# Miniprotein binders against Glycerol-3-phosphate dehydrogenase [NAD(P)+] (gpsA), part 7

Target 1, 321 residues: Glycerol-3-phosphate dehydrogenase [NAD(P)+] (gpsA), of Methanothermobacter thermautotrophicus (o26468)
Amino acid sequence: MMVTVIGAGSFGTAIAQVLSWNAEMVRLMARRSEVVENINRTRENSAYHPGVKLRDNIEATLMDGSVLEESEYVFMAVPSGNLRSIVRSMNSSLEDKKIVSCIKGIEHPGLKTMSSVIREETGSRTVFSISGPNFADELIRGMTSGITVGASTRYAREIAGLLKSPRIILDHSENVEGVEFCGILKNVYAVAMGILDGQITGENHRHSLLTLCFREMNLILNEMGYGELHDRFCGFGDFLLTSTTDKSRNRTLGLMLGKKMRLSEDSTITIESLRSIRAIRELTEGLELPVLEMVYQTMQEPENVNLYIREFQERISRPEF

## First folded at step 3 (miniprotein)

Design FC1 (from F3 with R19E E22Y K26W E30Y E53R Q54L E57W E60R R61L)
Fold by ESMFold2-Fast, scan of step 3:
Structure FC1 (fold): chain B 321 residues (1-321), chain A 81 residues (1-81)
Amino acid sequence: as target 1 above (321 residues)
Amino acid sequence: SDKYRITIRVEGDEETLKEIAYELKWLAEYLGLEVEIRIEGNTLEITVEGDERLVKWFARLAEKIAREHGAKVTIEIEKLE
């Protein structure tokens, strides 16, 4: 089977490498011709994964819908903010393709998950998602990673076949949008833990707060009808990974905010984080979410982070019984 | 180090055996192992040769995969050198 991965960034390259073990050929689509030339000439995507040799059955090409004819599966691994424009730039129909979203994000305004955007723009009836504790640099190096496949059972089996590896642990849910939503939530709570880690010392304190973050995440999942996902790789697993490691971009964003550092409002991570927070707040109106509120306030005015943390701590210190 | 041959026999219905064969063929390729696979009726036979560590790890994973499908597994290990 031929498979296309749209997006030759860090994760797109890593997932292409994984897929290359199971597919006859993997087409890896990049926006920039320099990336295409680098991959095809040197067998490396050095800008993202220096020193990692890509398998010979991976071929890079520019984003072009005309080369999709032979692919049964298409994996979307582009930034959430660019998804609509990238899909619209292609001149081939994706209606008959089985599409797997690897994107963690939500459209705002509109509150549409990436799978929803893909369905709307492509007309495909077979749109799925994957998510989990799967850092691209570890995934591409064959280090053990967990992935939740969000698909109806029939298609989940096919996708599992494409991802199967002695170093990849899979679990499953038919809740396609729920799997994506877990990825959005864990990123917000990673920012929260970054802010808190920047200001608070002590392992007991840190892990008590991590517990509260996960409880709040669970509250949101239950309200959205996604409660079953709490113990999946996309839920608890990815939450832990992203909230506790120095490798997490979202946790690093939080650390900087906790130190009152101004971040570029034009940066992709800032735009995506703020979009996610606004979407979650709109979807969860009526819920008391002290962690989310602290993150929101801190992102708006990081110079006042000490005040927001103090207010947060006073709020969580009130017995809930 | 020493070279080993492992023969894995799996008993199950034909459809289940085909699924197991697919997964094990992929696993062997990922590990860089030469594998010979044969399905006859309700029996899948897999023969793999290689380094002791890799071949034993392959066998362990084959057992896990077969067990997940509810199939019976028999493993025979032979030292070749």
Scores: ipSAE 0.000, ipTM 0.093, lowest interface PAE 22.9, mean pLDDT 82

Design FC2 (from FC1 with E23W W26E W57F)
Fold by ESMFold2-Fast, scan of step 3:
Formats: C-alpha cells, structure tokens, sequence
Structure FC2 (fold): chain B 321 residues (1-321), chain A 81 residues (1-81)
C-alpha cells in the first residue's frame, strides 16, 4: 500500500517514518522546495529532526494533489490554520481517499474539528483521526509511544496495520471527533499546569492540581458526549504527557504566563491556544470551569496572573460536600 | 530591561548533543530569542542575549532538558547593561 503524509513538519516527518515500516511507499508532502530537496538528497529533514535518517521508501514531494492518485490513505499533519486552504487546493484528488487527521486544533470561527473541515471540503465519508502521547522526536527515533485510532472498527484495523510495530501501543474508539477534541483539551490544560507550576511546592500539591485539571477536562468530555475517551491514550495519556514535561510548548507557554511574560501576539502557539479556548468556552457555555477561566483570563492579561491564580485558589478551596 | 548574556555549555556524546540542540533551537524560536549554537566534538555551546527574565527562563529550561538527557551542563551569566 502506498500512503501520503501531507505536511513535512516535525510530526508529519515522524509519522511518515512510522508508516514506512508497514507501507510499501510513503510520500511526504512539503510546502517548501528546500525541505523536499533536503529530504531526497540527504535522507534527513534537518530543519526538524537533525541527524535522523529517514527510511529509503519515503519520498518527499511538493504539495500537489496530482501525485495523490496511488495513495489509499492520506495523513494530514499541517497546522490547523492552513488545513482548509490546503484541502481546497487538492479538492478533487482527496474526495475518494481515506483521510486521517493528525492535527490537534479547531477552526474558529465555525467551531469545526479538523475531521469536520476535511469532510465538508471533500465530501469524503472516510475521515478518521489519531492522537496520543507521541512526541515527534521520540516517535521518529522508534521510542515506544501510545496512539488512539478514531475510526469505525473496520478502518481502525486498517490504520492499526499501518501504524503497527513493537514500539507502538494502540487503542481505539469509533468517536473520531472525540479523539481530536481530547488533543485540543490537553493543550489547554497543559497551559494551566504551566501557569500553576509557580505555586507548586511538592508532589502532593502537583498531583492535586493535575487531578483538578483532569477532572475539569473529563467534565467537558462528558458534556460533549466523549466521556468514554477519558482513559484512552488520546485522553489521560496525552494529558499527562503534555502537562508534566518541559518539552511541551503549551506547558512552556503557561510557565511564561505565570511569570507575567507575554509572548508576541503574532505567535502561532498563542493564536492557536486562544482559538482553542474561545471555541471550548463557546461549546461549553453554562458550565463552571474554574481552570479554563483562569487560563483564559491569564492569556488576556498575564500581568494580572497573581489575581487570577488567587481567585482560582479561593474557588477550589471551598468544599463541594 | 537590563540585558544579559547567558552561555550554556553541554558535554555529551554527539547524538545526545544533536538532540539537545534540536530542543534548544525549538525553545529559542518559541521564545523569540536568537541563539548562537556551536557543536564541536563532545561539547555543545549555546549563547543567548536578551531581557533578564526571558533569558534566565530559557537557561533554566535548557539546563533541565540537557540534564534529563544525561548531559553535563555549565551555565555562565553576564550582565551587559
């Protein structure tokens, strides 16, 4: 089987390497010719994974719908803000493809998951998702990672076959959009843990706050009809990974905000985080979400973070029984 | 608004240093900092200049990441202005 990965960034390159163990050929599409040339000449994508040799059955190409003909599966690994325009540019070439979203973002305005955007633009009925604790640098080096496949059982088995290795642990759910939504939520709660890290004095404290963050995430999942995902790799596993490691960009954003530092308003991660928070607030209108509210307030006015943390602490210190 | 220069030296095997360099480049770009990175043999040297709070934050995370990879780390901080 031939598969295509659209997006030769950090994660796209890593998932292409994983897929190359089971696919006959993997086409890795990049927006820039420099990246294509680097991969095809050196067997490395040096801008993202310096020193990592890509398998010989990975071929880089520019983003071009005309070369999708031979691929049965297409994995989408582009920034969420670019997805709709990229799918539109490849319009007819994607309509008969089985498409797997690897993107952890939401469209705003519109409040559409990435699988929803793909379905809307292509008319495809075979749109799926994957998510889990799978940092690109560890994944590409063959280190053990967990992945949830969001697909109906038949297609989940096919996708599992493409991802299968002794170093990939898989679980699944038929809740395609729920798997994606877990990835959006975990990023928000990673920011929250970053902000709160300035208050943490010990392991009991850290894990109490992690429990509160996961409890609120679980409340949102239940409200959206995705509660079954709480103990999947896309749920609990990815939440823990991104909330507890300094390798997480979202947790690092939180650490900066907790120190009253503002990242540029043009920063991609700030734009994506605000988009996700606004979307979640709109989708969960009427729920009392003290962690999410603290994050939202802090992102708007990081200079007032101590006030927002104090209000949060006052809220959580009141017994609920 | 005092400016600082921080020099981070990391000692390890070539593969470990390449991995650390990858993460430090990502961190610097994320923080909007320009860094000078040099790898020679078993040593990685990173130099970063900027606002006191931001460069010290970078240095603390860089030290933690490097130590998590089993590398030896030394940090030198110099006030510029």
Amino acid sequence: as target 1 above (321 residues)
Amino acid sequence: SDKYRITIRVEGDEETLKEIAYWLKELAEYLGLEVEIRIEGNTLEITVEGDERLVKFFARLAEKIAREHGAKVTIEIEKLE
Scores: ipSAE 0.012, ipTM 0.462, lowest interface PAE 8.2, mean pLDDT 83

Design FD1 (from F3 with E15Y T16E R19W E23Y K26R E57R E60R R61L K64W E68L)
Fold by ESMFold2-Fast, scan of step 3:
Structure FD1 (fold): chain B 321 residues (1-321), chain A 81 residues (1-81)
Amino acid sequence: as target 1 above (321 residues)
Amino acid sequence: SDKYRITIRVEGDEYELKWIAEYLKRLAEELGLEVEIRIEGNTLEITVEGDEEQVKRFARLAEWIARLHGAKVTIEIEKLE
């Protein structure tokens, strides 16, 4: 089988390496000719994964819909903000393809998951998702990683076959959008844990707040009809990974906010985080979400973070009975 | 529902009483009860007014939190017209 990965960034390169063990050939599409040349000549994508040799059956190409003809599966690994334009540029080549989204994001306005955007733009009826605790640098080095495959059972088995490895642990759900939504929620709660870690020390305190963050995430998942995902790799596993590690961009954003550090208003991560929070607030109107509210207030006025944390602590200290 | 007034007297360590007072003030606000609080030495006195169900709930939680902090509790309930 021939598989194409659209997006030769950190994650796209890593997933291409994984797929290359089971696919006959993997085409890896990049926007920049320098990346294409680097991969094809040196067997490395040095900008993202220096020192990692890519398998011989990975071929890099520029973004070009005409080379998709032989591919049965297409994995989308581009930034969420670029997805719609990239899909539009290749629309006629993607209509009959089985498409797997590896992107953790939501479109605002419109409140659409990446799989929804793909369906809207391509008309494809075979759109799926994957998510889990799978940092690209660990995944490409063959370190054990967990992935939830969001697909109907038939296609989940095919995708599992493409991802199969002694060091890849797979679980499954037919809730394609739910798997994606877990990836959005975990990023918001990673920001929350960053804010709290920036102000407070203590392992009992930290884990009590992690529990509250996950509980609130579960309230949102239940409201959306995705409660079953709480114990999947896309749910609990990815939530823990992104909320507790220094490698998380979202947790680092939270740490900066918690310490009143300056951050560029034009920062992509800041813009994406605010869009996600606004989207979640619209989708969960009527729910009392103290963690999400604290994050929202802190992102708007980080100079007042101490006030917002105090109000948050007062709120969560009220007994449930 | 008729309106009730409850007076709670808590005796304990001065430091613990300050924490108990904050907890009970927040609890009264959450239950929609009118509250007044006075601390004098090692004694905390709380008066709360509201409907029967909420006042009784407040009394149970106040007794629990005070005992958890090693304090002695005395409760008086009065029906208001």
Scores: ipSAE 0.000, ipTM 0.084, lowest interface PAE 21.2, mean pLDDT 83

Design FD2 (from FD1 with E16W W19E W64F)
Fold by ESMFold2-Fast, scan of step 3:
Structure FD2 (fold): chain B 321 residues (1-321), chain A 81 residues (1-81)
Amino acid sequence: as target 1 above (321 residues)
Amino acid sequence: SDKYRITIRVEGDEYWLKEIAEYLKRLAEELGLEVEIRIEGNTLEITVEGDEEQVKRFARLAEFIARLHGAKVTIEIEKLE
């Protein structure tokens, strides 16, 4: 089987390496010709994974829909903000493909997950998702990683076959959109933990607040009908990874906010975070979400973070029984 | 292993440069990297030494954080052997 990965960034390159162990050929599509030349000439994608040699059956190409005809599976690993334009440029070549979204994002307005956007733009009836505690730098080095496959059982088994390795642990759910939604929620709560870590000291506080973050995430998952996912790799596993490590960009964003740093209005991660918060609020109208509220207030006025944390602590100190 | 040195120059508001510097120093220490940080006026210079993978990863994080604040970034890479 031939597979294509669209997007030769950090995660796209890592997943291509994983897929190369089970596929006959992996085509890795990049937007820039210099990346294509670097990969094909040196066997490395040096900008993202210096020192990692890519397997010989990985071929880099520019993004071109005409080259997709030979692939049965397409893995989408581009930034969420670029997905629609990329899919539109290759639309006619994707209609008959089995497409796996590796993207964590949601559109607002419209409240569409990335798999939903792909279905709308391509007309494909076979669109799936994967998510889990799978940092690209560890995944490409063959370090043990967990992945949830969001697909009906038949396709989940095919995708599992493509991802199979002694170092990949798989679980699955038929809830494609739910798997993606877990990735959106964990990023918001990673920002929350960053904010809290920036302001409060002590291990008891940290783990108590981490517990509250996960409980609020579970409340949202239950209201959306995704409660089954809480103990999957896309749920608990990815939540813990993203909320507790300095490797997380979202936790780093939170830590900066917690130290009263005002961020550029044009920041991609800030725009994505605000979009996610707005979407979650709309989807969960009527729920009391004190952690989410604290994040939202802090993002708008980080200089007042001490006030927002105080208000947050007053709310959470009231008994739930 | 081959050793590399990366020098990152960031230009921006002095207040934010101090906050950025403190955070990056903490991250570099956590990653086991040797780091030197200096701030002069509206410029921040970060010098990091380590393995190629580690220094490039740190450079990407520093660039990301600088971009969040609309700061201008210049990066120089040197192989030390």
Scores: ipSAE 0.000, ipTM 0.183, lowest interface PAE 16.0, mean pLDDT 82

Design FE1 (from F3 with E22K E23W K26L E53R Q54W E57R E60K R61Y K64R)
Fold by ESMFold2-Fast, scan of step 3:
Structure FE1 (fold): chain B 321 residues (1-321), chain A 81 residues (1-81)
Amino acid sequence: as target 1 above (321 residues)
Amino acid sequence: SDKYRITIRVEGDEETLKRIAKWLKLLAEELGLEVEIRIEGNTLEITVEGDERWVKRFAKYAERIAREHGAKVTIEIEKLE
């Protein structure tokens, strides 16, 4: 089987390496010719994974729908903000493909998950998702990782075959959008834990607040009809990983905000985080989400983080029954 | 438009330097700055170029991040144009 990964960033490169153990050929598509040349000449994607040799059956190309004909599966690993334009440029080549979204983001305005955007633009009826505690740098090095496959059972088995490894643990759900939504939520709560860790010291405080973050995440999952995912790799596993480690970009963003650092309007991670928060707020109107509100206020005015945390703590100190 | 170059040198153990490098790369991205990062032994060197406002803000935040991790920091700012 030939598979294509669209997006040669950190995660796209890592998942291509994983897929290369089970696929006959993996085509890795990049936006920039210098990345293509680097991968094909040196067997490394040095900008993202310096020192990691990519397997010989990985071939890099520029993004081009004309070379998709022989690929049965396409894995989408591009920034959420670029997905629609990339899919549009390849639309005629994607309608008959089995497409797996690896993207943790939501479109705003429109409130659409990445799988929804793909279905809308391509007309494909075979659009799936994967998510879980799978940092790209650990995944590419063959360290044990957990992945939830969001697909009907038949296609989940095929995708599991492509991801098969003694170091990859899989679970499954038919809730394609739910699996994606878990990835969006965990990133927001990772920012929250970063902010709180920036201001609060102590093991009891840290774990009490981590518990509240997960409870609020569960409240949102239940409101959206995705409650069953709470104990899956995309749910609890990914939430815990990204909220407690220094490797998380979102937790690091939170730490900076907690230290009153004002961020650039041009920052990709800030734009993506704000987009996710705004989408979640609209989807969960009527819910009291003190953690999410604190994150939202802090991102707008990090100079006032002490005030927002104080308001948050007063709010959560009130009995809830 | 005036351009500035900032060079930040941080001394610490390799594990600490890798964490600081990650934070500073994210910070440079947040401020819209191009950054070059190099780790050699117990030294992390970061070079950033950009307009005065953002380069100076980067310096301030970089110092805070390094201090938080207990690392020694040397910052040099040079006006290029």
Scores: ipSAE 0.011, ipTM 0.416, lowest interface PAE 8.8, mean pLDDT 84

Design FE2 (from FE1 with L26F E30Y W54Y)
Fold by ESMFold2-Fast, scan of step 3:
Structure FE2 (fold): chain B 321 residues (1-321), chain A 81 residues (1-81)
Amino acid sequence: as target 1 above (321 residues)
Amino acid sequence: SDKYRITIRVEGDEETLKRIAKWLKFLAEYLGLEVEIRIEGNTLEITVEGDERYVKRFAKYAERIAREHGAKVTIEIEKLE
């Protein structure tokens, strides 16, 4: 089988490497010619994964004018803000393809997951998702990673075959959009843990707050009809990874906010985080979400973080019984 | 709108300087600033360039980060336009 990965960033390159063990050929599409040249000449994508040799059956091409002819599966690994324009440019080539979204994000306005955007733009009936605790740098090095495959059982088995490795642990859900939504929620709660870690010291505090964050995440998942995903790799696993590690850019964003640092509103991660939070607030209107509200208030006015944390702690200290 | 350059010198132990460097690199990236980082012995030197508003904000936050990590900081600002 031949597969294409659209997006030669960190994750796109890593998933292409994984897929190359099971596919006959992997086509890796990049926006920049320098990346294409680097990969095809040196077998490295050094901008993202220096020192990692890519398998010989990975071929890099530019996105513009690229042909998807022989590929049955297409994995989308582009920034969420660029997805719609990229899919539009390739619409006619994607209609009959089985498309797997590897993107964690939501389109606002419209509150659409990435799989929803792909379905709308391509008309494809075979759009799926994957998510889990699978940092690109560890994945490309063959370190053990967990991935939830969001697809109907038939297609989940095919995708599992493409991802198969002794060091990749798979679980499954037919709830394609739910798997993606877990990725959005975990990023919000990673920001929350960053804010709290910026202000509060102690392992008891950290783990008590992690518990509350995950409980609130579960409340939202249940409200959205995605409650079954709480114990999957896309749910608990990815939540823990992203909320506790220094590798998480969302947690780092939270740490800076917790230290009263006002970031550029032009920053991609700040824009994406704000859009995700606003989208979730709209989708969950009427729910009491003290963690989400604390994050929202802190992002608007980080200089007042001490006030927002105090209000948050006052709310959560009231017994639920 | 005016372009500025700030040179920040931080003194501390090697582990502390590596932590501060990591923080300031992320901060420069999110403020859209060009950054050059150098660690030599017990000294971290960071040079950033960009718009006056963001460069001055970077300086303020760098002082705060260094203070929170118990490090001493010296900042020099120059106008490049």
Scores: ipSAE 0.000, ipTM 0.239, lowest interface PAE 15.3, mean pLDDT 83

Design FF1 (from F3 with E15K T16W R19L K26Y E60R R61W K64R R67K E68Y)
Fold by ESMFold2-Fast, scan of step 3:
Structure FF1 (fold): chain B 321 residues (1-321), chain A 81 residues (1-81)
Amino acid sequence: as target 1 above (321 residues)
Amino acid sequence: SDKYRITIRVEGDEKWLKLIAEELKYLAEELGLEVEIRIEGNTLEITVEGDEEQVKEFARWAERIAKYHGAKVTIEIEKLE
């Protein structure tokens, strides 16, 4: 089988490497010719994964819908803000394809998951998702990772065949959009844990806060009809990974906010995190979400973070019974 | 105001050092800081300039990331006049 990965960033390169063990050929599409030349000449994508040799059956190309005709599966690994324009530029080539979103983002305005955007632009009936505790740097090194496949059973089996490895643990849900939504939610709670890091006094405190964060995530999942995902790799697994490790960009954003540090207003992580928080708040109107509110207030006025943390702590310290 | 220079030396497996370097470059960019990074064999050297709060927090993240990868860290802070 021939597969294409659209987006030669960190995750796109890593998933291409994973897919190359089972696919006959993997085509990895990049926006810049220098990335294409680097991969095809040196077998490395040095900007993202220096020192990692890519398998010989991975071929890099510029983003071009005309080369999609031979691919049965297309994996989307581009920044969420660019997805619609990229899909629109090649939608005629994508409408008959089985498309898997690897993107942990939401469109705002519109409040649409990445799979929803793809379906809207292409008309494809075969749009799926994958998510889980699967840091790109660990995936590409062949370190064991967990992935939830969001697809109907027939297609989930095909996708599992493409991802199959002794180092890949798979679970499944037919709830395609729910799998994506888990990835959006866990990022918000990772920011929350980062913000609260300076206030944590011990292990009991840390795990009490993690419990509150996951409880609130579960409340949102249940409200959206995605409650079944709480114990999947995309749910609990990815939540824990992102909230507890120093490799998490969202947790690092939270750490900066907790220290009242100035962030670049045009940075990708700041734009994506703010977009996700606004989208979630809009989707969960009417719910009491103290963790999410603390994060939202802190994003708006980081200079007042100590006030928002105190208000949050007073709120959660009041007995709920 | 007061400006500081911090030099962080990380010793570990060469492959892990490259990953640590990438994460720290990203953190520096988010903080609006310029970072000088040099990798030689099993040693990674990172130099950052900023105010006291910025350089100390960067050092904290560098230590935590290096610890996650089982790497040894040495930190030197110098106040710039």
Scores: ipSAE 0.000, ipTM 0.214, lowest interface PAE 16.2, mean pLDDT 82

Design FF2 (from FF1 with W16F E23W W61Y)
Fold by ESMFold2-Fast, scan of step 3:
Structure FF2 (fold): chain B 321 residues (1-321), chain A 81 residues (1-81)
Amino acid sequence: as target 1 above (321 residues)
Amino acid sequence: SDKYRITIRVEGDEKFLKLIAEWLKYLAEELGLEVEIRIEGNTLEITVEGDEEQVKEFARYAERIAKYHGAKVTIEIEKLE
């Protein structure tokens, strides 16, 4: 089986390496010609994974729809904000392709998950998702990682075959969009934990707040009809990983905000985080979400983080019984 | 009282390098340091001058942030006087 990974960033490169153990050939598509040349010449994508040798059956190419014809599976690993333009730029029918989204984002306005955007742009009826505690640097090095496959059982088995490794642990859900939504939620709550860690110390306090964050995440999952995902790798596992580790970009964003540091308005991570928060707020209109509200206020005015944390603490300290 | 120059090189993806550059620039300003920042491809180079305590504190923050993203960091410190 031939598979294509669209997006030669950190995660795209890592998943291509994983897929290369089970696929006959993996085509890795990059936007920049220097990345393509580096991979094909040196067997390394040094911009993202210095010192990691890519398997010989991985071939890099520029974003070009004409070379997709022989691929049965296409894995999408591009930034959420660029998905529509990238698919359109290929100017090729993907209607008959089995497409797996690896993207953790939501479109706003429109409130569409990445799998929904892919269905609209490609016309494919076989669109799936994967998510879990699977940092790209650990995944590419063959370190044990957990992945939830969001697909109907038939396709989940095929995808599992492509991801199969003694170091990959898989679980499953038929809720394709729910698996994606877990990835969006965990990133927001990672920012929350970063903010709180920047201002508050103590392990009892930290884990009490982690409990509240996960509880709020579960409230949202239940409201959306995705409650079954709470104990999957895309749910609890990825939430814990992203909220508690120094390797999380979203938690680091939160830490900076918690220390009253302003980031550029043009920062991609800030734009993506705000888009996700606004989408979640609109989708969960009417729910009382004190953690999400604190994150939203802090992102708007990090200089006032002490006030927002005080308001948050007053709100959560009211007995629920 | 002694003056030091520190050069920090961080290797990583473009989004990470832009994010760390913004934050380290802010940190340098808070510490009263003048900073020169250059991003070239997948490498961020930062040069600051200050007293021993200031440059060591700056280096600790740079290493900590780089660790958050699995980035490779190289630090060179030289005494100016």
Scores: ipSAE 0.013, ipTM 0.341, lowest interface PAE 8.4, mean pLDDT 83

Design FG1 (from F3 with R19E E22R E23W K26R E29K E30Y E53K Q54W E57L R61E K64Y)
Fold by ESMFold2-Fast, scan of step 3:
Structure FG1 (fold): chain B 321 residues (1-321), chain A 81 residues (1-81)
Amino acid sequence: as target 1 above (321 residues)
Amino acid sequence: SDKYRITIRVEGDEETLKEIARWLKRLAKYLGLEVEIRIEGNTLEITVEGDEKWVKLFAEEAEYIAREHGAKVTIEIEKLE
């Protein structure tokens, strides 16, 4: 079996390495010829994973739909903002492919997950997702990682075969969009934990608020019909990873907001975070979400973070009974 | 004293290096870190001093931003005793 990964960034390169142990050949598509030449000549994608040698059955190529003819599976690992244009450029070649989204993101307006965008643009009826606590740098080094496969059972088994490794732990759900949505939610709550960690210290404080964040995430998952995902790697596992590590850009964003710093208006992570929060608020209209509300208000006016945290604390201190 | 020094070297085109430098300069200010930045040709060198937790967070963020822009990065950390 030949597999193609579209996107030779950090995660695309890492997942290509994983797939290379089980596929006969992995084609890794990059936008720039310099990246292609570097990978094929040196066996490294040095800009993203310096010092990591890629397996010999990984071949880099430019993004070109004609290369897809022999691939049964295509893994999408491009930035969410570039997805629609990339699949449009290749949609006739992707129509009959089994496509696995490795991307976390949502379009607003429209409230479409990445798998939904792929279906809309390609017409493929076999579009799936994967997500979990799987930082690319750890994944490519063969460190133990958890991945949720979002697919119907038959295709989940095929995808599991492609990901099979003593150090890859898999679980499963048929909720393709739900698996992706967990990745969007965990990023918002990572911002929340960053804000809170920036203002108050203490282990009782941190773990009490982590509990509230996860509870609110579960409330949203239940509202969306994705409640079963709470104990999957895409749910609890990825939530914990992203909310507790200094390696998380979203948690770092929250920390900066907690220090009352006005964010860069040209920052893609700020734009993505705000877009996600607005989409979630629209999807969950009518729910009381004190953590999400605190994050939203703080992003609008970080100079008033102390006021928003106080309002949040007063709200959560009211007994539920 | 538990102060640390981190030296970060980034290789890339001039426009990429200027963008990375701008972001990291802002981040250092937000984290209360002392920072020195130098650009020579196609190389950006950043030296940061401060408390361990903040300099480590800065280094991880610098590596992430450099990789997102397709730039090569090397990081050296030392404890100042």
Scores: ipSAE 0.000, ipTM 0.218, lowest interface PAE 13.2, mean pLDDT 82

